# Ledger of designs, part 21: VH-VL binders against p78833

Target 1, 198 residues: p78833
Amino acid sequence: MSFPASTHVYIAKIIGKKGEGDKILDLLSKVNEHVLKSEPFTKTYYFARDAKNPDYIFGLELYDSKEVLENSHKTSNPFLAFANYLTSTHAPLAEPLQLLNFKVVDGHLDKDNLGPDAKDYVLYTEYTGDSATLKQQLTVNPKADTSLIIHSLDDPSLYAVVTRYSKSGIEPGPAEISGATSVSQQVIYSGVGFLNRP
Short names: E, the ipSAE of ESMFold2; O, the ipSAE of OpenDDE; V2, 0.75 times the mean of E and O plus 0.25 times the DockQ between their complexes.

## First folded at step 18 (VH-VL; framework fv_patritumab)

Design O3 (at its last look DockQ between E and O 0.72; V2 from the best seeds 0.00; counts 0 for: pae E 2.5 > 2)
Fold by ESMFold2, look of step 18:
Structure O3 (fold): chain C 198 residues (1-198), chain A 119 residues (1-119), chain B 113 residues (1-113)
Amino acid sequence: as target 1 above (198 residues)
Amino acid sequence: QVQLQQWGAGLLKPSETLSLTCAVYGGSFSGYYWSWIRQPPGKGLEWIGEIYHRGSTNYNPSLKSRVTISVETSKNQFSLKLSSVTAADTAVYYCARGSPLWGDYFDYWGRGTLVTVSS
Amino acid sequence: DIEMTQSPDSLAVSLGERATINCRSSQSVLYSSNNKNYLAWYQQNPGQPPKLLIYWASTRESGVPDRFSGSGSGTDFTLTISSLQAEDVAVYYCQQYYDYPLTFGQGTKVEIK
């Protein structure tokens, strides 16, 4: 499959204090209900927990454009409720919210349209290195149910890859690339969100 | 120049466990997928499975219930165990290095080890 | 599983003549957005392991002579040896890497006529 050139990708890293993950996801569930009902421009809205810490929330979000993200998604009442909780005097975050901006290089989100499942093996890998080298060497893996290659809009040296397998016991991530550094994070689907619109 | 050297027992009785080891020389072990592939005498090739140097595995579903692939990274080695063998498992077994990134195709191969399962 | 079917099973070709080997996959191995065919070709000389010749359907591996070329897309692929040499007597295999499990064709034996 292809993505429109205007497609805007958010990687959200929401580092909750101990015990905060459930509330964060509950609020995101309300945002997801609004997204499904009212935001046809939101093509992916997927939230997962870090495999090592369930209060660390990972988000993968695809929008038709940055404009609809800023002017429509972020102005919705459920989003504002979520954002207000994160900035409240309760102070639910252990670290500042990270919202990373990417464009799509290539790939697919749900090869067989099976939907995300908590049993999926999901790996998010960041590569930092020479941009031309990374662009040439990062290729799509058709064997994966998700194989998405994205390039940072803020840091030209940063690429990321999202890899998902729905079959139990299949856990390949992208290999290391000579001359680049990589960091991988395994995440577990939270039950909140979708990869392809139903 | 990358070279793969393999060894293990070549003659087994039915129900025994096949065990082979592959050592990697002249190149990096880290950052690659490593595969086992077999070839019955006079026949074609069957992919058995793969392992990333950090230990994650993928197996051919036809063999998954009997296959274990493991790594010993400190020695630049990976191994194959195939349990409950029968005569149908008689083949030349190859270790191979997977192509960059996903291990899709195989650019370096071991010499092969003939494993015969007596009937 | 993606089945790979080669034809012919064996082929006898005079030295210096063209050899053509066909490979068909049971489903497409083309990823449309990058326009790559996830297909490789191998040569296996008698008593030796397979040797990679071609990947991405048409890209020659380093050190492979220009007489070897790959073509095709989707489900139908061809390996061509433009002028057969004595050392090209071998069995040739195609292999797909589009989906698990990775699978090979049954092989095509090339001999001198």
Scores: ipSAE 0.562, ipTM 0.855, lowest interface PAE 2.5, mean pLDDT 92
Fold by OpenDDE, look of step 18:
Structure O3 (fold): chain C 198 residues (1-198), chain A 119 residues (1-119), chain B 113 residues (1-113)
Amino acid sequence: as target 1 above (198 residues)
Amino acid sequence: QVQLQQWGAGLLKPSETLSLTCAVYGGSFSGYYWSWIRQPPGKGLEWIGEIYHRGSTNYNPSLKSRVTISVETSKNQFSLKLSSVTAADTAVYYCARGSPLWGDYFDYWGRGTLVTVSS
Amino acid sequence: DIEMTQSPDSLAVSLGERATINCRSSQSVLYSSNNKNYLAWYQQNPGQPPKLLIYWASTRESGVPDRFSGSGSGTDFTLTISSLQAEDVAVYYCQQYYDYPLTFGQGTKVEIK
């Protein structure tokens, strides 16, 4: 399986203040309902909690193009409600919102179509280094249910890998790449969103 | 240059537990999967299992119930335990370094340890 | 499990001649996403551990002589020694790492005719 060249990957890092995670996810759940019903161009809309911080919400989103993200998804009423909450006087965020743009380099999502689960082992790893080196060394893991390699559109030196094993007891182990630095985050499915459309 | 040194008891009686240790020198322990592979005399190779430097493991289902692989990162060592051994477990046991990605193929090997199970 | 089957079990070749070893997997070890074959070849001398020769089906490990080459895709793979040397007498193994458990072929013994 290959991804169309136009596929846009959107990574959201939302760090709420203490106790805000639930509200954030509730709003995202409403957005998800809209996505399922009205956004066929959204391939993936997956949200998870940081394994160590339940108020840190991680989002993996795939769209047919950046255009539909900007002109359709971000203009929807549920999304606007969510966005308005994040920027409201309530100030629910502990850190500034991070929205990262990527393109797909290689990989697959939920290859067995099992769907997301809170018992999944999911690891998100960012690599920073020489682009040529990273491009050459990063490889898809066919043994994983999800193995996605993405390249940042914002920083050419930044790559990321998403690895998922579904309820198998296998914990993803990121490779150390010579000449690159890496930061990994383990995330747990929140119950909101999908890897592939059901 | 990366070097793997392994040691452990080479003679066991049936029902005992095999215990081997592998130490890594001359290279990074972190970022690799480390495997145990065995070879019965005159036969082929069987993958036993692997461990990441952070402790995650994968085992061959054929041996899973009896195998435990552990890691001591501070010493750049990892170990194999195989319980309830029989004559069928007689083999040369190798530790090996996996590829930089998920330890799938093996570029460095220990010299091997012959383990004989006999009454 | 992915079963790996080598052929022949033993091969006698004259010095300087071509040696060909085949390896077949019970299912494809080609990943369609990256078009890579998760297949490796090893050489094992008596009393020594296996030595990595080829990975990704056709990529030669550093230090391996150019007379060794790997080819094939999907389920059928070949290790070729273009001109057999005396030091090439050994047992050769293929190995897949497409899926767990990792599995090896039964080995092919290469001898001088």
Scores: ipSAE 0.326, ipTM 0.779, lowest interface PAE 2.4, mean pLDDT 93
ESMFold2 (binder alone), look of step 18: mean pLDDT 93; pTM 0.956

Design O4 (at its last look DockQ between E and O 0.80; V2 from the best seeds 0.00; counts 0 for: pae E 6.6 > 2)
Fold by OpenDDE, look of step 18:
Structure O4 (fold): chain C 198 residues (1-198), chain A 119 residues (1-119), chain B 113 residues (1-113)
Amino acid sequence: as target 1 above (198 residues)
Amino acid sequence: QVQLQQWGAGLLKPSETLSLTCAVYGGSFSGYYWSWIRQPPGKGLEWIGEIYHRGTTNYNPSLKSRVTISVETSKNQFSLKLSSVTAADTAVYYCARGDQLWGDYFDYWGRGTLVTVSS
Amino acid sequence: DIEMTQSPDSLAVSLGERATINCRSSQSVLYSSNNKNYLAWYQQNPGQPPKLLIYWASTRESGVPDRFSGSGSGTDFTLTISSLQAEDVAVYYCQQYYDYPLTFGQGTKVEIK
């Protein structure tokens, strides 16, 4: 299966101050409830914690188009409440919010429909290098229940790979590609969100 | 040119632990998965397990309880330990280099080490 | 586990003639997303380790003679030696890397008739 060309991938990197992770996730949980009920155009709305920093929230979002992200999702009341909290005088963020735009190159999400789990191994890897080289060398892992290759719409030299193994104990490292640099992040499902719609 | 050299004890008694080491020369150790594969005399090939240069491992479920693969990156070496050996573990053991991404097909092989388990 | 079954177990072919080895997987090793078959072929000479011949079902490894070719998709694959040479006498193995554990066929012995 291939993703529609219009599919928009949104990566959120939210680094809260110490102890802020729970509040961030609580708000995102409310947004998720709205997404499930009112946003059929949202294919994936998945949030995880950094394995080393519980206040670092990682988000993987897939939408039918960039248009519905900007004009529907971001205009919802729960989302606005969340956004307002992040920019409030409370200043809950330790680092500036990062919102990255991607398109799908290849891959699959939760192919066996097992759903997300905190016990799953989930790895997010960013590759920076020659676009042609990365496009040619990056390959989907069919052994993983989630193996998604995405290309940045903001930086042509940036690709990313999301790998998930469900309760298998398999923890592969990221591929090293000649001529490219990589940064990996292991994340743990927070209990908020979904990979595929239930 | 990439070359894999392997060594270890070739004769064991039952219940002992098999221990083999593979050293990589002439190429990058980083960025690859490294595997152990064995072949009983006159029989086919069985994949034992693999290790990434950063230390993550995947094992054949049939051997998982007895197998440990480790890596020493500073020496460009990786090792195999197989505990509680029996006659069924008699085989030629090969180390091999996997592909650059998932390490799942093997382009370079060691010469093999015959390990015989006998009372 | 994905079981790999080769046929025949042994094959005798005259020099210069075509040799055909089949490999069947118990499950498809074709990934629909990228349309790649996660299948490799190896040649093994006596007393030597296996040598990679083909990967991705049909891509020839560097240095492998043109007379070797791989074909097939899904569950059925074929290794063809278009014109058998004396040095081609060996055991040949298919191997899937679509899923763990990685598995090999039982091997096909190719001899000169």
Scores: ipSAE 0.092, ipTM 0.704, lowest interface PAE 3.1, mean pLDDT 93
Fold by ESMFold2, look of step 18:
Structure O4 (fold): chain C 198 residues (1-198), chain A 119 residues (1-119), chain B 113 residues (1-113)
Amino acid sequence: as target 1 above (198 residues)
Amino acid sequence: QVQLQQWGAGLLKPSETLSLTCAVYGGSFSGYYWSWIRQPPGKGLEWIGEIYHRGTTNYNPSLKSRVTISVETSKNQFSLKLSSVTAADTAVYYCARGDQLWGDYFDYWGRGTLVTVSS
Amino acid sequence: DIEMTQSPDSLAVSLGERATINCRSSQSVLYSSNNKNYLAWYQQNPGQPPKLLIYWASTRESGVPDRFSGSGSGTDFTLTISSLQAEDVAVYYCQQYYDYPLTFGQGTKVEIK
């Protein structure tokens, strides 16, 4: 699959306090409804729970451009309700909201257009190292249902890979890249969002 | 020079469990996928499954219900168990090293172990 | 499953002549955005394990003589031995690694005519 050069990737790390995951996802579900009805420029809007802590929410979002993310998505009423909850005096987050900006290097999001499923095994891995080395060594895995390689817009040394298998019992492992370090997070589809627009 | 040495019982009766071990020398165990492949006498090659050094496994669906591949990282070893064997499981069994990222193709192979299942 | 079919099953070639082995996959093994074909070739001498010759359809493994070459794309692939030597008498296998399960062709036996 090819991605337009303007494609903007957002990785959201939403670290909820104990018991907050459901409420965060309820609000994101309302944003997703708006995205499906009104935002043809939002190509991926996928939310999952951390496999070890269900109150930690992971987001993978693809937009036609940074402009539509900032000027259209973030100005919608459902998004503002979500954002207002996160910054409210209730203080639902255990750690500051992390919103990471990437561009696509290579890959595909939903090889057979099967849609996301709670039975999927999904691994998000961040690699830090020499940019030329990482670009050379990180390759697409065509056997995976998702194999997405992304490069940080803010930190040239940072790449990330999203790998997903829809078949039960297949669990991706991170690559060992010479001269790079990696951090991995397994996530489980929450029931909120999509990989390819229906 | 990377070397794979394999061992295990070569003669089994029907319903027994095939058990083979492969040890890796002269190279890194970490960062690779490790596979088992079999070849019935006079026949072609069948991929059985693979394991990443951290323990993640992928199995051929045709064998998945009977196969367990495991790793002992501290010994640089991985193993194959195939339960409920029949005469159809008679083959030379090979261990092999997969490519570093995704275990795509096999650049080093063990010498093979002939496993015969008596009728 | 991606089925790999080789032709011919057996091939007799005179010393110094060209040997050509064909491999066809039931589905494309080309990932179009990186233009890579997820296909390998192996040589197996009698009593020995397979030996990797070619990967990515056309990339020769280190130490493999340059008389061996791979070509093709998508579903149709060829292994060529430009000038057959006595030590090239073996069975040759293609293998795809585009999708699970990993699968091999049935093999092509190459003999001296």
Scores: ipSAE 0.082, ipTM 0.697, lowest interface PAE 6.6, mean pLDDT 90
ESMFold2 (binder alone), look of step 18: mean pLDDT 93; pTM 0.954

## First folded at step 19 (VH-VL; framework fv_patritumab)

Design Q1 (at its last look DockQ between E and O 0.38; V2 from the best seeds 0.00; counts 0 for: pae E 13.3 > 2)
Fold by OpenDDE, look of step 19:
Structure Q1 (fold): chain C 198 residues (1-198), chain A 119 residues (1-119), chain B 113 residues (1-113)
Amino acid sequence: as target 1 above (198 residues)
Amino acid sequence: QVQLQQWGAGLLKPSETLSLTCAVYGGSFSGYYWSWIRQPPGKGLEWIGEIYHRGSTNYNPSLKSRVTISVETSKNQFSLKLSSVTAADTAVYYCARGSPLWGDYFDYWGRGTLVTVSS
Amino acid sequence: DIEMTQSPDSLAVSLGERATINCRSSQSVLYSSNNKNYLAWYQQNPGQPPKLLIYWASTRESGVPDRFSGSGSGTDFTLTISSLQAEDVAVYYCQQYYDYPYTFGQGTKVEIK
């Protein structure tokens, strides 16, 4: 198995007000610098922008455990600065911050270790339905550079799939699973973060 | 039972554009990838490309510059256009259904349409 | 592209005897994470489209007789007809769907000896 059972997946959905995307990413960039330098327990710290909304920031984070997320990452000075900005009187968010907890079901992040690129096609799809059905029908795509299947720790009926094709021009649509609903979001690498540690 | 019916012109001159349509009956159009596959007379099979019901496409790189696959979800139809045809494009063309994840293996096929390119 | 090569090109087998068709891929079509082989087999009769027989290298499609079986892993695969019937005279193709573009073997013609 590619991922230890303790691996914690954190999905961040940050929807800024118009024009706030760059500031948010700048702060996340500082956090990323700290992550690279001081957080060996952070396996993935990847941020992208919604393909349609540059102020919608999508984050994919993988940690060795939920404990290090809560007690180490979230206690770092750069993170606190970021968090303080989001909750400041400036009120940069258009919608409440969404932080989702997942566990890895199966998959890979960067099979050829090419690293993220703005030219990558990246699709994030959430599936809601019968857990047994979803678990049975969702399958890793070996054709993709990233094919990650994750299961929500907050909602047992919720799964998600991250699909990435690295600069290949391939843009597959999301699978639709019988008996389940799905919502997809295409995202573009923001330049902030990594899939695997460099 | 899922049925695929396909139609289009079977005789073309060089440089013309091949145009075929496939209609899906007896099953869900949504949630699957739909492919075009061709077979020259007496030869093997070549995958041309696929389309998701929402419009996302993947093409064979060998044909990408000349191929356009489109979808009309309201009619449960998808189409193939192949531009600048030559004699090498003479083949039986099949539409087929892939998996709900991607057009990986093909469980339902159209009957095929012979397209002959001749001067 | 992943190249698929079948052997033999043609095969003559007596009725009731075993027919064996081999398929080799230029790259492994086994995904280590789920341990699945992204390999399918088809039967094609003259004037008809291919018919799916086997997927995931060894899973038989519904309605396919049990005399058809698929085996193999990685780069080497085999389609076996345990007891050839008259209706089994056809061309058989393997296909990988591990990577784009999807590719087929050149086909194996099975005839009655």
Scores: ipSAE 0.103, ipTM 0.700, lowest interface PAE 2.4, mean pLDDT 93
Fold by ESMFold2, look of step 19:
Structure Q1 (fold): chain C 198 residues (1-198), chain A 119 residues (1-119), chain B 113 residues (1-113)
Amino acid sequence: as target 1 above (198 residues)
Amino acid sequence: QVQLQQWGAGLLKPSETLSLTCAVYGGSFSGYYWSWIRQPPGKGLEWIGEIYHRGSTNYNPSLKSRVTISVETSKNQFSLKLSSVTAADTAVYYCARGSPLWGDYFDYWGRGTLVTVSS
Amino acid sequence: DIEMTQSPDSLAVSLGERATINCRSSQSVLYSSNNKNYLAWYQQNPGQPPKLLIYWASTRESGVPDRFSGSGSGTDFTLTISSLQAEDVAVYYCQQYYDYPYTFGQGTKVEIK
């Protein structure tokens, strides 16, 4: 499961005000319907809630290129409706929208093509450190159903990994990498989106 | 430098429960799987099971019905219980650190505890 | 279970000669997505715990002399000691960490001829 070199990864951190998570996900559900029907270039479109804050929405999105993200996905009517809500005078966000740009280093998104499930244990970890060390030391976990390693397009010292286990009781922590620091976030699949196109 | 120190009773009668503890010094307990591995006298190595620092476990299916591995994170310790022992459980028992999450080869080992089960 | 089989069971080698130990797994331990072999080698001196020598089939652990090297892929692996020293008298084990349960080869005893 190699990824094309042009693959563009978006990590979205959407921090809604109290009670806004459901509306944000409802709008994203409409975008997902459009993605499934009309966007073969969108390979992953996965949304989850933070395990501790249900109004904090985490997004993992993979596109064939940055061009299709900017010129095709972001111009669709369902996306524009979603974007207009986020920037409306209703002001649904508690913190500014964070959209992080990455490229794929290595990995797989849904090893057995079973689809995401709310029972999955999912961990998103950001690593900061020496780029060569991180590239060498971060390796795919073959026991995970998702094991994705990504490298920031904006900060050479920043890598991230997404791990997912479908079996109950497995809670992998982040790997400790000598000379690097890490920050981790557990997320829970929201019912909106997919890891591999169905 | 990471060090693993292990202790527990070394002589058991059949049907008793083996109980061993391993303490981790000189390194991080978090972010690793921790394993128990045994070696019968003059024989090879058998992986018993592992525990993540947050408590999730995986056991060798051959021993699963009798094995419990647990963790006490506040003390940087993990332990092995093996119930209903027989003479076949006589072995040197090692605790070991699994490598970083992305691979489970064993880079640090305890010195071993000989456990003898009388016949 | 992935079964690991070593050959030979014992090996007598003169000081300064090459020692070669083979390990075969009952199924591939190569993860094709990252092209890594989930295979390690250990040395065990009498009365001591095993010591990690090689991981990822060919990567030498820090502090291990360069006379130790690992090679192979998929199901067939080799540990080579290019010039045997007296302190290399030990039992050597291969281990797969590709799938549960983790399993070890039966061991190869290396002795001075």
Scores: ipSAE 0.007, ipTM 0.518, lowest interface PAE 13.3, mean pLDDT 88
ESMFold2 (binder alone), look of step 19: mean pLDDT 93; pTM 0.955

Design Q2 (at its last fold request DockQ between E and O 0.72; V2 from the best seeds 0.00; counts 0 for: pae O 3.2 > 2)
Fold by ESMFold2, fold request of step 24:
Order: structure tokens, then C-alpha cells, then sequence
Structure Q2 (fold): chain C 198 residues (1-198), chain A 119 residues (1-119), chain B 113 residues (1-113)
């Protein structure tokens, strides 16, 4: 379906040190419990592991607005516990936390409302290039269960595409675009979170 | 000015394997989906399947059990194999370049190869 | 599979006159949120491969003459040749790319009356 213009997207890149992925996800599971119970304004709260490194955690989060993200989600006790762990003297991260701000350009999150599954093929692709060209060339793939196009609020040259297939053997990702650079990351649903609110 | 040149055996017996190759000139092979499409004599077009230059494939379900599409990226080539052919597989076979991003429509086509399967 | 049905199967038009070709899909090929129709049109001249004319239902491919235009939405689409030329004698195909497998209409033959 369409997204309200105020929809705010976070892409979280959480690069844990060896062995930290489980603890990071345990804390995010507690945040997810709070999100489901108390945050109707959080429309997507999806966490996955990098396909090559299980301690690297990828997050896709959609909020009704930046205001509810900043003033309600990020002030909740479970979120603060999660954030405090990440910045603690234990130093669980190999790299500083990246929280990337995007707006929705177009797309859908869970076409048939099947829910995320660890067997899904999920690809996150970033494109950097001329903004007008990327906006024109990045199109939704209706064949995918997720086909989401987002545009960075911090870097006008940066777009991203999330592609997900729940059917076995289907892996087409968005092609490279001439004149733009692209980086792709395959991720595997962690069991924590949701794409559409249940 | 992209050009697609295709070749392969044009006459087969039932149960043999159809094998065609398409080479890409005058443009980038990388960054595109590449497709095979066929046209029985006097009839319409049927999409067979596609391959991304990195090797991922997607096939028409009606042919999936018999079709293999592969790439030879170092030669800017991709190939079609269709096993266990019958007279129903007699057609002109085209290779084509898929549209940007998803490869969904076709802007450059090979000249076609007629493949006849004897009865 | 999304079935694509064209009408008429054959059409005879005088030089300089308008030709219209219809294409109907068995289900919508419109992505509702952005109003894009996942539909293309091709021309196939005798003895040649298909040539892309129109994509996104109404966008002309580079180098295609202005006399070709596409219209329609959802399940019903039209290719119009506003002033038929001798070189436009061909078979025309619509193609949907909304869902797999990609499918084509059966074709419409356009000839001079």
C-alpha cells in the first residue's frame, strides 16, 4: 500500500564484536515486546543478521513520524537499556553504531502479509549517484514480497532498496545502475521483529 | 549500440538437448539481466527465463524442469539449454537484454535462431 | 499466470489513417501506490525480431516515432498509430511485467487496406 508522507525510516547497522550478536538481539527482543504492546506508531521493526557474519545486525524500522521515533521510541526503558549496553564500557561493537535516516519513495513491505521468515531471501542494496537519475530509475518490483525504495535524509545522493522473496529459489535483486555505485548486503531474519504489525 | 549475436544447432531430434549461445557486443554485459524468448512459427512470444550477469536465474514455470540458463561472463556470453525436446519446442529462439534494474522488458534483441525438432 | 489478450487479431488500415490495437490482462498490472502500469508494446516487422515501442504503458522508447502512443490502465490498454505508414506493417505485441512469468499477447497484425 501507500505510505504517509511523514513516514520515517531507520536503517540500523549494528556491527557487533565476535559473539555479541545474540545479546544484541536479546535486548532488541525486549524492545520489540514494548513496541508491540505500546507503540502503535511503529509500523515496522525488523531485525536480521548479516548472511556472512551473525554478529552483524541489520535493522529496518518504520515510524509514523520522526517525532514519535525521537520522543517516544528512543525514550522508552527497553530502548535505553539497549542503547546503554551498546555504549557501555563492555564495548560490544566493532564499529560505531550507524543509524541511517530515510524517507519512503515507493513500495511495499509484506505483499501478502505472510510475515518474515528465516528462509526468506532478503537483499539490502544502497545506490549512490545522481539523485534525479536514481529517483527516475529505481522502480518497484511487484513480484517481490518486499520491494521498498528509500531516500536518505542525510545524503541526497544515497538511495536504498530492500528486496525480499519468501518463495524458494527466487533471488533476483535490483541490477546495478550505470553511473551509480551500489553495495548489496544479504541478511537473514533473526526471529526478532515484524514487517507489518500483526 | 548494443548488438546480440546468437548461434547453435538448428535441427534436433526428439529427446535431444537444445543448446544456444548469445554473445554481447558494443555495450556492457555486467549490470543487466539477460533473457531467452521463443516464438513458434506463425505464433506469439513466450518468455523462457532470465539470468543476471552474476549467475542468478529465474525461469518460466512451464519450462523450469527442462531449462538451464548460464553465463560466461569473461566472454560476455550467456547460454540456453532445453532438455528432452519435442516437436512442440520448434520455434525461433531470441536472446534479449532486459530493461534496467529488474530486466522486465526487452530493449535489444538477437536476430533469432530457428530450431526445428523433427517429428 | 497473467494472460494477455489482444484485439483484433488482424487489422487493415488505409495509409495515413489511425490504427488502434487493444490489449487486456487477466488481472491488473497497475501498481496502485504510484499509478505505474507494468506493460510494454513491441513491433515485429516481417522476418525481424521484436522491437520495443512503449514501456510503462505510455512511455515511448528512444527513436520511436511520435505517431506511436500507448494509453490505458489496470487491465485495458491501447496502442495507437495516429497516421499509418507503410513501414508500420507488422505484428504488434503487448507484454506485462507485473508478475512472473512474463507474458505476451497473441499479437495483432496490422496491414494496409
Amino acid sequence: as target 1 above (198 residues)
Amino acid sequence: QVQLQQWGAGLLKPSETLSLTCAVYGGSFSGYYWSWIRQPPGKGLEWIGEIYHRGSTNYNPSLKSRVTISVETSKNQFSLKLSSVTAADTAVYYCARGSPLWGDYFDYWGRGTLVTVSS
Amino acid sequence: DIEMTQSPDSLAVSLGERATINCRSSQSVLYSSNNKNYLAWYQQNPGQPPKLLIYWASTRESGVPDRFSGSGSGTDFTLTISSLQAEDVAVYYCQQYYDWPLTFGQGTKVEIK
Scores: ipSAE 0.747, ipTM 0.898, lowest interface PAE 1.3, mean pLDDT 93
Fold by OpenDDE, look of step 19:
Structure Q2 (fold): chain C 198 residues (1-198), chain A 119 residues (1-119), chain B 113 residues (1-113)
Amino acid sequence: as target 1 above (198 residues)
Amino acid sequence: QVQLQQWGAGLLKPSETLSLTCAVYGGSFSGYYWSWIRQPPGKGLEWIGEIYHRGSTNYNPSLKSRVTISVETSKNQFSLKLSSVTAADTAVYYCARGSPLWGDYFDYWGRGTLVTVSS
Amino acid sequence: DIEMTQSPDSLAVSLGERATINCRSSQSVLYSSNNKNYLAWYQQNPGQPPKLLIYWASTRESGVPDRFSGSGSGTDFTLTISSLQAEDVAVYYCQQYYDWPLTFGQGTKVEIK
């Protein structure tokens, strides 16, 4: 198994008002600097922009446990600064912040350790349906540099798949599962964060 | 029951463009990868390429420069174009459905179309 | 490309006897993460398209008789017909879908001895 059972996956969906994306990413960059320096328990801290909306910031985070997320990462000064900005009187968000909790079902993040790139094709797909069906039918794609299957800890009917092809020009769509609905989002690496610790 | 029906010209001259179409009946077109596979007479199978219902494609590198696969979702159809054909392109061409599991094994096939390239 | 090589090229077996077809891949088609082999087997009759028999190396497609079984892992795979029937006379192909491009074995012709 590639991931310990305690691994916690955190999906952040941050939709800023027009023009707020850069500021959000700047603050996240500061957080990332702290993560690299002081948070060895953070395995992945990857941020991308929605392909259609540069103010829509997508975050993929993996931690050794939920505990270190709550008691260490979220208590850091850079994170608090970021959080304070989001909740400030400036009100930079266009929509409420979405923070989703997942566990790893299967997959890999960067099979060849190439690191993230803005030219990567990255697709985030959420599947909603019968848990047993989804668990059975969702399969890791060995052709992809990232193929991560995660299961929601908040909604048992929710799974997600992260697919990445590194600078290859390959842009495959997600598989659809009979009896399930899916919503996909294409995202572009923002320059902030990492898939595996460098 | 899912059925794939395919059609197109079966006789070509060298340098012409092969054009085939596959229509899907009795099942969902959305959510699958659709492939073209060919088989020269008396020989094995060669994967040409695939297309997702949303239009993304993957091609065999050996044919990439000459191959175009397109989709018309509104008609549940996808097509193959192979340019600059030679005698080496003589084969039975099959359309096929890929698995919804990103497993590109093929559970449904068209009946095949023989395309002969002859001067 | 992952090259698929079948052996033998042709096989003659008596009715009711076991037929064994081997398939070797130039690279492993086993994914360590899920421990699945990205390998399929097909049967093709003359004038017909291939028919899916086995996927994930050992999972039998719906409607396929129990006498057909797939085994193996990594680079070496086997299709077994436990008791050859007259209708099993055909060409059989293995296929990997671990990586692009998708590739097939050259085929094995199974005949009745």
Scores: ipSAE 0.502, ipTM 0.845, lowest interface PAE 1.1, mean pLDDT 94
ESMFold2, look of step 19: ipSAE 0.647; ipTM 0.874
ESMFold2 (binder alone), look of step 19: mean pLDDT 92; pTM 0.952
ESMFold2, fold request of step 24: ipSAE 0.653, 0.745; ipTM 0.861, 0.895
ESMFold2 (binder alone), fold request of step 24: mean pLDDT 92, 92, 92; pTM 0.952, 0.951, 0.952
OpenDDE, fold request of step 24: ipSAE 0.062, 0.083, 0.067; ipTM 0.679, 0.704, 0.700

